# Designs tried in a protein design chat: VHH binders against Probable flap endonuclease 1 homolog. Part 27

Target 1, 350 residues: Probable flap endonuclease 1 homolog, of Danio rerio (Zebrafish) (Brachydanio rerio) (b0uxl7)
Amino acid sequence: MGITKLAHLIHFDAPASMRSKEIGDYSGKIIALDTSIVVNQFRSALPGHLKLSPLAGLFYRTLAFLEHDIKPVFVLDGKPPHQKRAVLEKRAQSTGWSSSQSPNTGSAFNQECLRLLHLMGVPCIKAPGEAEALCAHLAKIGTVNAVASEDMDTLAFGGTVLLRQLNAKRDSEITEYSLPKLLEALQLKYEEFVDLCILLGCDYCDKIGGLGPSRALKLIKEHHTIEGVMEHVNRKTHPIPLNWQYKDARKLFFETPKIDDPVLAWSEPDEEGLVQFLCKEKPLKEERVRGRMKKFREMLLKRRKQREVNMQMGQTRQSRLEDFFPATRKRRAESAAVKESSGRKQFKIK
Key: E = the ipSAE of ESMFold2; O = the ipSAE of OpenDDE; V2 = 0.75 times the mean of E and O plus 0.25 times the DockQ between their complexes.

## First folded at step 14 (VHH; framework vhh_4orz_3)

Design v2 (from u3 with N31D; at its last look DockQ between E and O 0.79; V2 from the best seeds 0.00; counts 0 for: pae E 2.3 > 2)
Fold by ESMFold2, look of step 14:
Structure v2 (fold): chain B 350 residues (1-350), chain A 118 residues (1-118)
Amino acid sequence: as target 1 above (350 residues)
Amino acid sequence: EVQLVESGGGLVQAGGSLRLFCAASGFTFSDYEMAWLRQAPGKRREWVALIYWSDDTDYADSVKDRFTISRDNAKNTVSLQMNSLKPEDTAIYFCARYEYEEGDWDHWGQGTQVTVSS
């Protein structure tokens, strides 16, 4: 899935646009996620006929993000674009299948994801089309700080920050890609970069044969557009696809999703609703879900208390400076009430 | 510390039986799904059998009706009864714990060798 060879091109031609990060670097950040990519990670780990619910994976992953002070926004796919349906139909015809039907956009499992995330108090938005396109748009307009996805298409859709391998694992090495730094390093306009991505290969049309990443980049830098490239390549070594739909693919990458900027809010998970859904309707063990929720609440309480200590310590340090001005105070008797409040593990200055 | 220790492997003639054992420690065993996986020479590791915390079970098609997974929560043990063994069952067998937060097996034993001769 995604733009073939783009990660390779970035590694060799624009390494300054990528950075290695840790999950703690995203504390306080709003991150959009394509729900299907997260869920499919859990489905792909085990045979699909097992009763090991991917919903459980989504539940635990979401709690882990929240514990790291990440504000997740989950995005569900809408109806796939005509360009992708055409490619899927051609692939189905080549395999002997007849597919004149659109994929379902409201599967029963996606409705279960929506219910779960609602119970967890986490925003979930249904995209009008590709979830990846909406995620990228939300980053572009500043509604979210980054997109977490394994799909390099995020950059082609204009997503300003892409995070790969954001999985909340303790030792996870996260790769952060910056679209502005990528464009600067390649010395390309965004429109030229989109055409480069199409030349590298995408899910929305065929590509010119025989073009590797270095040659494609050189041609775009020299000729600026796919049209210019087509007029200057050897058609024998680089055959052009018949009725090549690159303009429709380009339109898709430039298209602004038809959605107003959402107002996002995160609320406390509904533990009793989660137990009803995950344990009484689904096969998870109640004690394990409740134990995980207890751990979650304890982690949030610890974070709140630490922030209260940091605030009080900052205020106390400022007051100490005022107290030590000449002529302000030579001796101060501590009140019993102040000692009681300081006994709540508040910072004490000596 | 989570530990899983397999035992009971060995050499057996085709059509024979073996019983594998896995001793678990370092966690609340009764809360977890447990499984047996195997890796034949030159092949990728494959799932064989799963037992849920509820004692429900699932099996790979290749072993269904021949293998039986069971658990003993009092002894913290997972067992795999293997009947009607075939040379194709020759592999290193691993006991594993499933972790929903990982979406994968998060702990493995060292494995126990099962060899089935014709």
Scores: ipSAE 0.457, ipTM 0.764, lowest interface PAE 2.1, mean pLDDT 82
Fold by OpenDDE, look of step 14:
Structure v2 (fold): chain B 350 residues (1-350), chain A 118 residues (1-118)
Amino acid sequence: as target 1 above (350 residues)
Amino acid sequence: EVQLVESGGGLVQAGGSLRLFCAASGFTFSDYEMAWLRQAPGKRREWVALIYWSDDTDYADSVKDRFTISRDNAKNTVSLQMNSLKPEDTAIYFCARYEYEEGDWDHWGQGTQVTVSS
């Protein structure tokens, strides 16, 4: 899923665009998350027939984010673009998930996610199309600070900051990608970068055969557009797909999701609502849910106390620094009234 | 510390039966789903059976109707009754805990060897 070998390309050709970070570095940050990515992390580990609901994972993961003082914004997928249909069909075939999950089941699960996130007091937005596109857009306009996703498409969609491996684990190394730094390092414009992503391979169209990352980058640097690349590529060694839909893919990456200005608000989780939903309607044990909520509240309290202590210490340090560094009284610049004693020597013109 | 200790493995003839045991400690056993996993030589670890906190059970298709997972919350134990054993059941069997926060099996023991001779 995403842009094929883009991560590899970035690692080798633009390492300056990547940073290793810890979850603590994102305290106080607003992070957009593709809900499907988060949920799929919990689905992949177990056979799909098990009653182990990915909703439970979403619940625990969300609390973990909040415990780190991250402000999550969950984005749900809308209607997938028709260009992605082929990829979705292939995925359905490979996962043995019979496409017979009625379009209704996906919608039902999304509604459950929405309900859960609402009960958790976390904002959730339904995208008109691809969730990643909306996440990227939210980051681009500064509504969120970053996008957490494993999908490199986020960068192609113009997301300014991408966080990979944000699993809310204390010891997990997060890789942060900066799109501006990436573009600078690659010496590409955003438009050129999108074309590069398409050449590398994306979910929306085919790719030129045999074109590796290094060569793709070189060609884009030289020719600036896919059209330019097509004019210079040896078609025998690098066959161009018949009816290549690269223009449609390009359009998708440039398209701005149409949403109303989202009101992002975080509130306290509704524990009783969560118990009703997760334990009575779903098969989670009530003691576990309540236990986890208790832990959550304790962690928040601990954090609050620590902040109070730090503020007091900071005030004491500031007061001590102020005591040590007496405010250098702004020497009133005595406006030296330069007495212009311009002695006008009266030259008597005879 | 979470500990899981498997026992009861051994050599058995095809068609025979064996009962595996797992002793759990270091956590509230009754709150967790427990599973048996197995790993045959040169193969990936696979899920065999799961028992929920509610005593509901699930089985892999390969062991369905032959294996029975059970738990005793008072003793903090999970068991796997294996009947009609086949050579294909030869593996190291692991008792594992499922953790929702991890979305995976977060703890398992050293395993117990089960060998089924044709």
Scores: ipSAE 0.777, ipTM 0.917, lowest interface PAE 0.7, mean pLDDT 88
ESMFold2 (binder alone), look of step 14: mean pLDDT 83; pTM 0.828
ESMFold2, look of step 16: ipSAE 0.394; ipTM 0.707
ESMFold2 (binder alone), look of step 16: mean pLDDT 83; pTM 0.828
OpenDDE, look of step 16: ipSAE 0.769; ipTM 0.917

Design v3 (from u3 with N31Y; at its last look DockQ between E and O 0.50; V2 from the best seeds 0.00; counts 0 for: pae E 2.2 > 2, grease 24.4 > 24.2)
Fold by OpenDDE, look of step 14:
Structure v3 (fold): chain B 350 residues (1-350), chain A 118 residues (1-118)
Amino acid sequence: as target 1 above (350 residues)
Amino acid sequence: EVQLVESGGGLVQAGGSLRLFCAASGFTFSYYEMAWLRQAPGKRREWVALIYWSDDTDYADSVKDRFTISRDNAKNTVSLQMNSLKPEDTAIYFCARYEYEEGDWDHWGQGTQVTVSS
């Protein structure tokens, strides 16, 4: 769910904070991903009773990122905050997916994700709480270059760069959001922006009724805080929720996830381990997994060769440019020689 | 190019039987899960039956014990035997391929019309 209508608000009021990008623009970049979001993209398309494993989707998606020279960092959810309980219950009711998958099943699946990602040679971090919060934090401190998520909460959590629609498809348009540019465009401080997000609607508390995005933005600009807004809003037209937990929501957005400094390392995938896991323990066709791994290796080799060629061409161009502009090196040597000669003469006088 | 061509649809009376066929080409058929989908007028497309590469099968509750999905890997075909047909089964039936990389049905044919009269 994320922040209600935030994307719409940004599109209308802060378009300068958004950029259209291609997957190739993120070559060599470290990108944090909420594993649940990635996995859910594969779950949502499937009837719940089918034996089609979302782990397969995660496998293919991860390879696609690596093929684009993206360095993915997967983050797993920890214990959800109590403030999110209501939203989780609602989701469970709507999806017929009984959130009653025993805390044990969610944990079991997370362990499978961890195992898969380990076999794939990509780093995976378990968040103490919300994965999105940790992703955002990693981006904020510069450990990762961006967060790939469909959840706008990333921005509210202080993620400096959010990538939407990063599906590892060549033809997919990625929308990049910059939090600094967004704050500048909206003329808001980060704290004010968080309060705006809460007013728009978040997963952690109720919202003021009838308060649209434009009005919410105006009120925050004028009054700077939710408290200030509450003092000036017409309570008849904009009812304030009883026992509104906006302060708790605010605290969650400001809270820094407590993790040890993650060691991010990428390694070569373990194909035999992947076959054992996905094909022997899970019902994937071995020939498909091996075929995809073969394709992956071929793509990496192709990229390596292309880089070598480009380096050679660059060296040839640099050598040619140096051959064409020999003159600039000579001028530096002559100017150093002139300065030494003039200093000696003056001290002889009386 | 991946191609799926459905056939075998028609008009049948309630309680009757019909067998649908799908011919697949352009990919390694035996490596893929195949499904039948259907779309009734004014309704969303729904999953009906799935056959895995291992020949395991799954069915929607609405068609369970009435419909049987099967495949012939040598001929690159998938079939749907429909028994005890009901007016509610009236729809365009589609053969579809599942692609794990997409996490969805990535290809289907033009469909075949099945009409069950009361």
Scores: ipSAE 0.783, ipTM 0.923, lowest interface PAE 0.6, mean pLDDT 88
Fold by ESMFold2, look of step 14:
Structure v3 (fold): chain B 350 residues (1-350), chain A 118 residues (1-118)
Amino acid sequence: as target 1 above (350 residues)
Amino acid sequence: EVQLVESGGGLVQAGGSLRLFCAASGFTFSYYEMAWLRQAPGKRREWVALIYWSDDTDYADSVKDRFTISRDNAKNTVSLQMNSLKPEDTAIYFCARYEYEEGDWDHWGQGTQVTVSS
């Protein structure tokens, strides 16, 4: 919760931190994915072997990423932090509904995901805590180029690049968020931004009542910390939670996951192993899996051949001095002139 | 292009029977799970019966033992035999294809109306 508020705030107050992208823009990139976010897109309450839908969805989605020359790194959740369990328990008491989120919920499913991704030759890492935190950390230290998630908390964990809607659909409209550009546009330090995110709402503590995104941003810019904000709000209009655990939430966002920098490797999918797992042990239609794998292998072969052709032409053209002739420069200059005339006011009016 | 065309709906008295038909084209029919869904006035669309590529079947609790789904791979058709009909079965019935890559129904037809009176 609060995720829509952060996305809304960024759209209105820091639009320069956002970019629309296409999946082809990520060719050659290493992308960390929160596995639970990916597979939740495929969850179904339908009976029978349609309970396979999340696992089959992960299989097909992973093939699509590999076809686009993306190097995926899947991250599985570990033990939920106590801060999140405490908030969920409080919310369950308020609503009267059960929250069945034990630390081991989905453990058998996680083992199935591990086996699948192993057979596909794709790295899968179990986080010590929240997968989102590890994904953000991997981006921060440069092990991956971006995090693919629907969870805006990636930015609060320090993830430098967040991709939303990376779903491998043709003509997918991916939104890329840059944390450095966001901090620059808001004129906030990272620590101030984390406090802003807590005010907007997170899963790790309660929030000040009745406080909207615009006012929260204004208060953080003016007072710099949650402590400063608390000294300056009308507590009848904006009730402060009793014994508010914002410091524990702040600690969670700042804490570095305790894990070594992983060694990442990608290998060819094991088609026979995949058929054994998905079709013999589970009831997926073998002909569909084999047909899809054939398409995948053909696509990879075409990509390799096209790259060989491009390198030969690029290498040949790189050695030719004739490519630098004035005619080419004239076309470049004419294109630049139209691009320059289409510009409005990007820089200074001061 | 994938097409699903439902037929066989109509008005029937409570306790009566109807058989619905779905003609499929534009894909390799025998590879896919197929289902009947329904939408009653003012309610959300719900699944009713499912038939797997293997001819195994599953049913919603509300229709179990009264409805029978079947398929004919030679004719590319899915059928729903509906017996002991109740007024609660009144709905538009849709034939649908399940797609694991989408995690959902990716195609269904225009539907056929079933109305169960008195």
Scores: ipSAE 0.433, ipTM 0.769, lowest interface PAE 2.2, mean pLDDT 82
ESMFold2 (binder alone), look of step 14: mean pLDDT 83; pTM 0.833

Design v4 (from u3 with S54N; at its last look DockQ between E and O 0.62; V2 from the best seeds 0.64)
Fold by ESMFold2, look of step 14:
Structure v4 (fold): chain B 350 residues (1-350), chain A 118 residues (1-118)
Amino acid sequence: as target 1 above (350 residues)
Amino acid sequence: EVQLVESGGGLVQAGGSLRLFCAASGFTFSNYEMAWLRQAPGKRREWVALIYWNDDTDYADSVKDRFTISRDNAKNTVSLQMNSLKPEDTAIYFCARYEYEEGDWDHWGQGTQVTVSS
């Protein structure tokens, strides 16, 4: 899933856009998470009751985020776009797999995630389309500070900050990608970067054959658009896909998700509701769930006590103006970015 | 301080039987899913059998109807009865604990060698 080899390109051609971080660096931050990426970290090929592992993993991961003073906003995929289904089905036919085998397209599982996160008191939003697109949009308009996902499409959708490996594990190293720094390092406009991502390979259309990351970058820097690149490649060595739908892919990356204004609020988890759902309806052991909730409450109390000590010593956290549980919080947009339509006034290359 | 100690491995003729044992300590054993995994030389470690805290069980297709996993919460042990053994069952067998918070096996022992001769 995502833009083929984009992480590799960034690592070698734009390393200044990447930073290593620790989970404590995100204390007080609002982070949008693509739920499918989080739950896929808990997928197992094992049969039986370990099918609960993604739901249980989401429960435990969410508590860990809250313990680190992260304000999570989980986003679920809606209806996948027609372009993505067609490409995945074509690729599945080539490899012998079917796109119907996706574990995260199940309506029943998404409803269980919604119920879980509601019981945990954290926002969960169903995107009208791709979760990555809504996450990126929320970051672009400043509603969230960053997007946590393993999917590099977040950058192509205009997500200003992407976090990979945000998983609350003790030895996990988080990689932060900055889209503004990436564009500066590559010396590309956002619109040129989207075309580069399409050339590298995306889930929404086919790609030109035989183009590696270095060659694709060079061609975009020289010719600025896919149209310009097509005029200058040797069609024998770089065949153009039949009925290539790159314009539809470009449209999807530029499209503003249509969604009602969300109200983001975080509240105390409903322990009795969680036990009913996870232990009585699902096969988690109640003793373990209640023990984990006790640990969570103890850690939260210790954090509150430390904050009271810091406040008395004149050390305020500035990033937290309200109590974590009883306050509704929505951050203002942090950028004065030009509206999306400015990219459509892009001129042809010379 | 979690410890899992496997025993009962050895040499056995194809078609024979063997019983493995795993002694667990350092945690509330009855609360956890436990499993046997195996690793043949040059192969990836693979799951073999799983027993849940509530005694439900699951088996890999390759061992279904030949292997039986069981647990004794009073003795903190997991057992694997292996019948109708085949040469391809030759591997080091590991007892492991599943941790939902990690989404993975978080502890296993040093393993016990099972060798099935033709």
Scores: ipSAE 0.536, ipTM 0.805, lowest interface PAE 1.7, mean pLDDT 83
Fold by OpenDDE, look of step 14:
Structure v4 (fold): chain B 350 residues (1-350), chain A 118 residues (1-118)
Amino acid sequence: as target 1 above (350 residues)
Amino acid sequence: EVQLVESGGGLVQAGGSLRLFCAASGFTFSNYEMAWLRQAPGKRREWVALIYWNDDTDYADSVKDRFTISRDNAKNTVSLQMNSLKPEDTAIYFCARYEYEEGDWDHWGQGTQVTVSS
């Protein structure tokens, strides 16, 4: 899923665009999340026939983000673009999930996710199309600080900061990608980068056969566009797909999601609402949900206390530093006054 | 510390029966879903049976109607009754805990060997 071998290319050709980070580094940050990616992380670990609800995972994951003082913004998928139909069909076939899950079941689950996230007091936005595209857009315009996703498409969609492996695990290493640094390191314009992504392989069209990452990068650097590349590739060794829809894919990456300005607000979770939903309507044990909520509140309180202590210590340090260095403020004011006085000697030209 | 200790494995003839036991400690047992997993030589670990906190059960298709998972919350134990055993059931069987925060089996024991002879 996503851009084929882009992560490998970045690791090899643009390592400066990557940073290893910890979850603590994102305290106070607003992070957009593709809800489907988060949910799928919980689905992949379990046989699909199990009654274990991925909603439980979403609940726990969301609390974990909040406990780290991350402000999550969940984005739900809208209507998939027609270009992605082939990929979706293949996925449905491989997962044995009969596409016969009625468009209604996906919709129902999305509504459950929305309800859960609402009860948790975190903002949730429905994308008009691909959630990743909207996440990327939100990051691009600065509404969010980063996108958390395993899908490298985020970068192709213009997301300025991508976080991989943000699993809210204390010991998990997060890889942060910077699109600006990536473009600089690769010496590409964004448009060229998108064409590179298409050449590498994306979910929206076929790719040139046999074209590896290194060669794709070289060709884009030399020819700047897919069109230019097509003129210079050996068609025998690198066959171009018949009716290659790379232009449609390109258009999708450049398209700005049409949404109203989202009002992002975070509130306290509704514990009773969560118990009603997760425990009465869903089969979660009430003791676990309430226990987890208790832990959540305790962690928030602990963090608040720690912040108060740190502020007091910082104030004491600042006051001590000001007490120790009183002298430096006085000197700057005196030097400005002296220079104006020197002598307009009135040369009386006769 | 979370501990899971499997027992009850052994050699049995095809068509025979065996009952596995798992003793759990170090956590509130009644709050967790428990499972049996198995790993045959050269194969990946696979899920066999799951029991929920409310005693609901799920089974892999390969063991459905032959195996029965049960739990005793008072004793912190989970059991697997295996009937009509087949050579294909030969594996190391593991008792595992499911953790929602992890979205996976977060703890399992050392396992118990089950060998079914033809």
Scores: ipSAE 0.769, ipTM 0.916, lowest interface PAE 0.7, mean pLDDT 88
ESMFold2 (binder alone), look of step 14: mean pLDDT 83; pTM 0.836

Design v5 (from u3 with D56Y; at its last look DockQ between E and O 0.57; V2 from the best seeds 0.45)
Fold by OpenDDE, look of step 14:
Structure v5 (fold): chain B 350 residues (1-350), chain A 118 residues (1-118)
Amino acid sequence: as target 1 above (350 residues)
Amino acid sequence: EVQLVESGGGLVQAGGSLRLFCAASGFTFSNYEMAWLRQAPGKRREWVALIYWSDYTDYADSVKDRFTISRDNAKNTVSLQMNSLKPEDTAIYFCARYEYEEGDWDHWGQGTQVTVSS
């Protein structure tokens, strides 16, 4: 879910805003993740009632990010906005997942995620509302370098960099979206882009019927606002929803999440804590968890060694280059000496 | 190489019973969660039963109380006892392992055909 056909529109009308990347390109980067999106990727493979599998998946995925020297920041959903209620109900009906998992069960699982992520030594932030909105905000203000999500809403929320298909798989192609480049390519202001997203279809309101991506883009370019579009659209061919809540949706996209300045800190994972949680309290095999942690430590060690070697080689190359080009340092010293001598003579005249 | 070999499929009358077997090789079997999946003609593959290393089990609602999954870690085998079979249970049954790094069932066998006649 998210913004309907936005990815298609971008691919067709703004390909310059997209880049193919590898996971290695994000070494040393801070990436915000919607925890629900990450967890849901694992729920799709196994029955949703299996709590262990999503947690285990989160464990493995997080280690994979850390192994690539990515600094993950996990964001948890808070209270969903009332505008999203209809979408949530529809999802609950389609997945047989009764959203009626008591607000208590969702909260319990979130607490388990928090505990896991804490034990893994990675920061986790609870959003006041939609996690995606907070992720986008963190990217916008430069607290994180990018948002990893499959939800295109990230862009609508103002996330400057969106990463799709960041699955920590070595061979996975990541698509990076740049919101600034997208806006430039589409020749839209951010406000116009948000209105475009609403016209395309979002989770927070209905959309104008029959309005395709190309037409929506054209109309926004011409009329700049949904209000302007509404004045010029043929209502017979493009019916406007009754009580269309597009203004509320717009407000949600523009709203800044209210959070305290997050202290982002990464620490070493607590293996014993993880074993206690995942293996004693949950039915994961201890050997598997410890084996994976061992592999993780080995990978980190390997990377450290490689960095040391590279630094030594870089120093050797720099020293060699300095040895080869000794001449450039001497020229700066001579030019400073010449300027001091000429200034003294002139003032003697009568 | 990871291998999973299913057996025990066949033709059975409605209300009958069948026991499927899966032989696993090429990996540390006891470290993996194992499952049975099935795919009926023209339908998507669906999850049937899951077993953890600790013998914790779970079942799809459609087979609950009729099917029993079990494993023998010493023999590297997974079994599915199917009782009270229905025509709707007709499918190719697959033994699969779950790999959390992949976030999916990463290996399964060729499957075994189960046909339940009315």
Scores: ipSAE 0.322, ipTM 0.707, lowest interface PAE 2.0, mean pLDDT 85
Fold by ESMFold2, look of step 14:
Structure v5 (fold): chain B 350 residues (1-350), chain A 118 residues (1-118)
Amino acid sequence: as target 1 above (350 residues)
Amino acid sequence: EVQLVESGGGLVQAGGSLRLFCAASGFTFSNYEMAWLRQAPGKRREWVALIYWSDYTDYADSVKDRFTISRDNAKNTVSLQMNSLKPEDTAIYFCARYEYEEGDWDHWGQGTQVTVSS
C-alpha cells in the first residue's frame, strides 16, 4: 500500500528495523489507527443491507482492542490532497473507478464513525488531510506510542513506529517497523528516505520509469536527492515523467499537520446508547450487541482483578527484600512510590 | 459446535424447480444473517441469496424473481426455492452464516450439488 515495494526493500535491506510482535506486547499502549484501514477490512462484497458491516466491524474491533488493554485513537481522513486526487483519477480511468468513489470523501459515514466511537468512549479525530499524516505526526511527537496501518506511507510521513496486521486475533503476528532503526540500517537521513519512497512510487506523483528498489536505493545513497539522481540516470532507460510533481509530493511528506495537540480520554462504553444506535436505528440484532457487551465487561473485570493480584505479589516481594536492608528500603520506597503512581495512571480506563 | 447441513440437491431439467434446505445447529439461529452461495467448477464462490435475522431478503441479479430464500426460526432451517432453473445455475450450493465481527461468512455447510440439464 502507498509506497511501491517498500516492505520488500525493508525485508531485504533493513531487516533489523523489523520485529515480530504479539498483541499482548501492546498492553497499556496508545495506538493511533487510520480508521479507513480498519473499516476497509469489513467492506462486504454483498450488496444491500450488509452495508452495516464496516460500522459493525469497527464496533467489534474496537472492543477487541480495549479487551487487550490497547488505548486506541481513531483518525479519519479529511479532504485528500490534489496531488493524490490526480493520481487516483489516473488509476480510476484505467480500472473504471471514479474519483467520487475515492477513500472516505463522504461526511455521512464519518459522522456515523464519530458517533459510534463517542458512544464507545474512544477518541476519534478528523485529520485536516490524510489520516496517515496525522497518525505519523502523533507518533513523532510522542502523543501515541505507535501507528497501526497497512499503509507504508506512515514511515514516509515520519511515523516512528508502524504496526502492520494489528487485527486483534490471537494468532496474528504483528510486524513492528521502527523508522529510526530503518534510517540507521539504510544509513539515510529522513529526507533521503522520503526521496527514496518517491522513487519507489507513491500516491502523490508519478515515478521514474524502470527503477527497481535496489537501484533506487543505490542512487539515493550515492546522490542523496531526486535532483541528484536525475542528473545521473540514463534518461532512455529511466524516463523521467513530464512535469514531474516530485517536489509537491516531498512537501506533503514533510508537512506538519495543522492541528492542536488533542486531549485524549477513554471512558466506559455507553451500552444503552450503542443499542439505540446499532440496533434501533441500524439493523443489528440487540441480543448480539448486548451479549458482546457482557463479554467485554466480564473481560475487563478479570483484567482488573488480575492486575490487583500482580501488584499485591510485587508489593509482598518488595517487602521481603526491604526487611533485610533498612537503608535500601528508604531509597526503594521513594523510587517505588514514583513507579506505583505512574503504573496506576496507565491502568485506569474510566 | 456450529453445524450447517444442506440437502435437497439433485439433477433437474432446464425450466424445472428444486428446493434446498439447510439445517442449523450449535448457535442461536434467530440472531444471525444466513445466505446461500454457490460455486460452479473452476469458478469462485458467488453470493446467491441472503436473509436477515429480521426476515428481510436480498438476491443476486442473476436469480432475482426465480429464487426465494426463507427461514424458519422454530426449526432452525433456511430454505431456497429455485424455479425456472437454467444450466447456468449448475453448482454446489452452500448454506453460510454471516459474522459481523469477522466481516465475512464464518461457517459453511459441506454443500449440495445442483445440476441443471439443457
Scores: ipSAE 0.510, ipTM 0.807, lowest interface PAE 1.8, mean pLDDT 83
ESMFold2 (binder alone), look of step 14: mean pLDDT 83; pTM 0.827

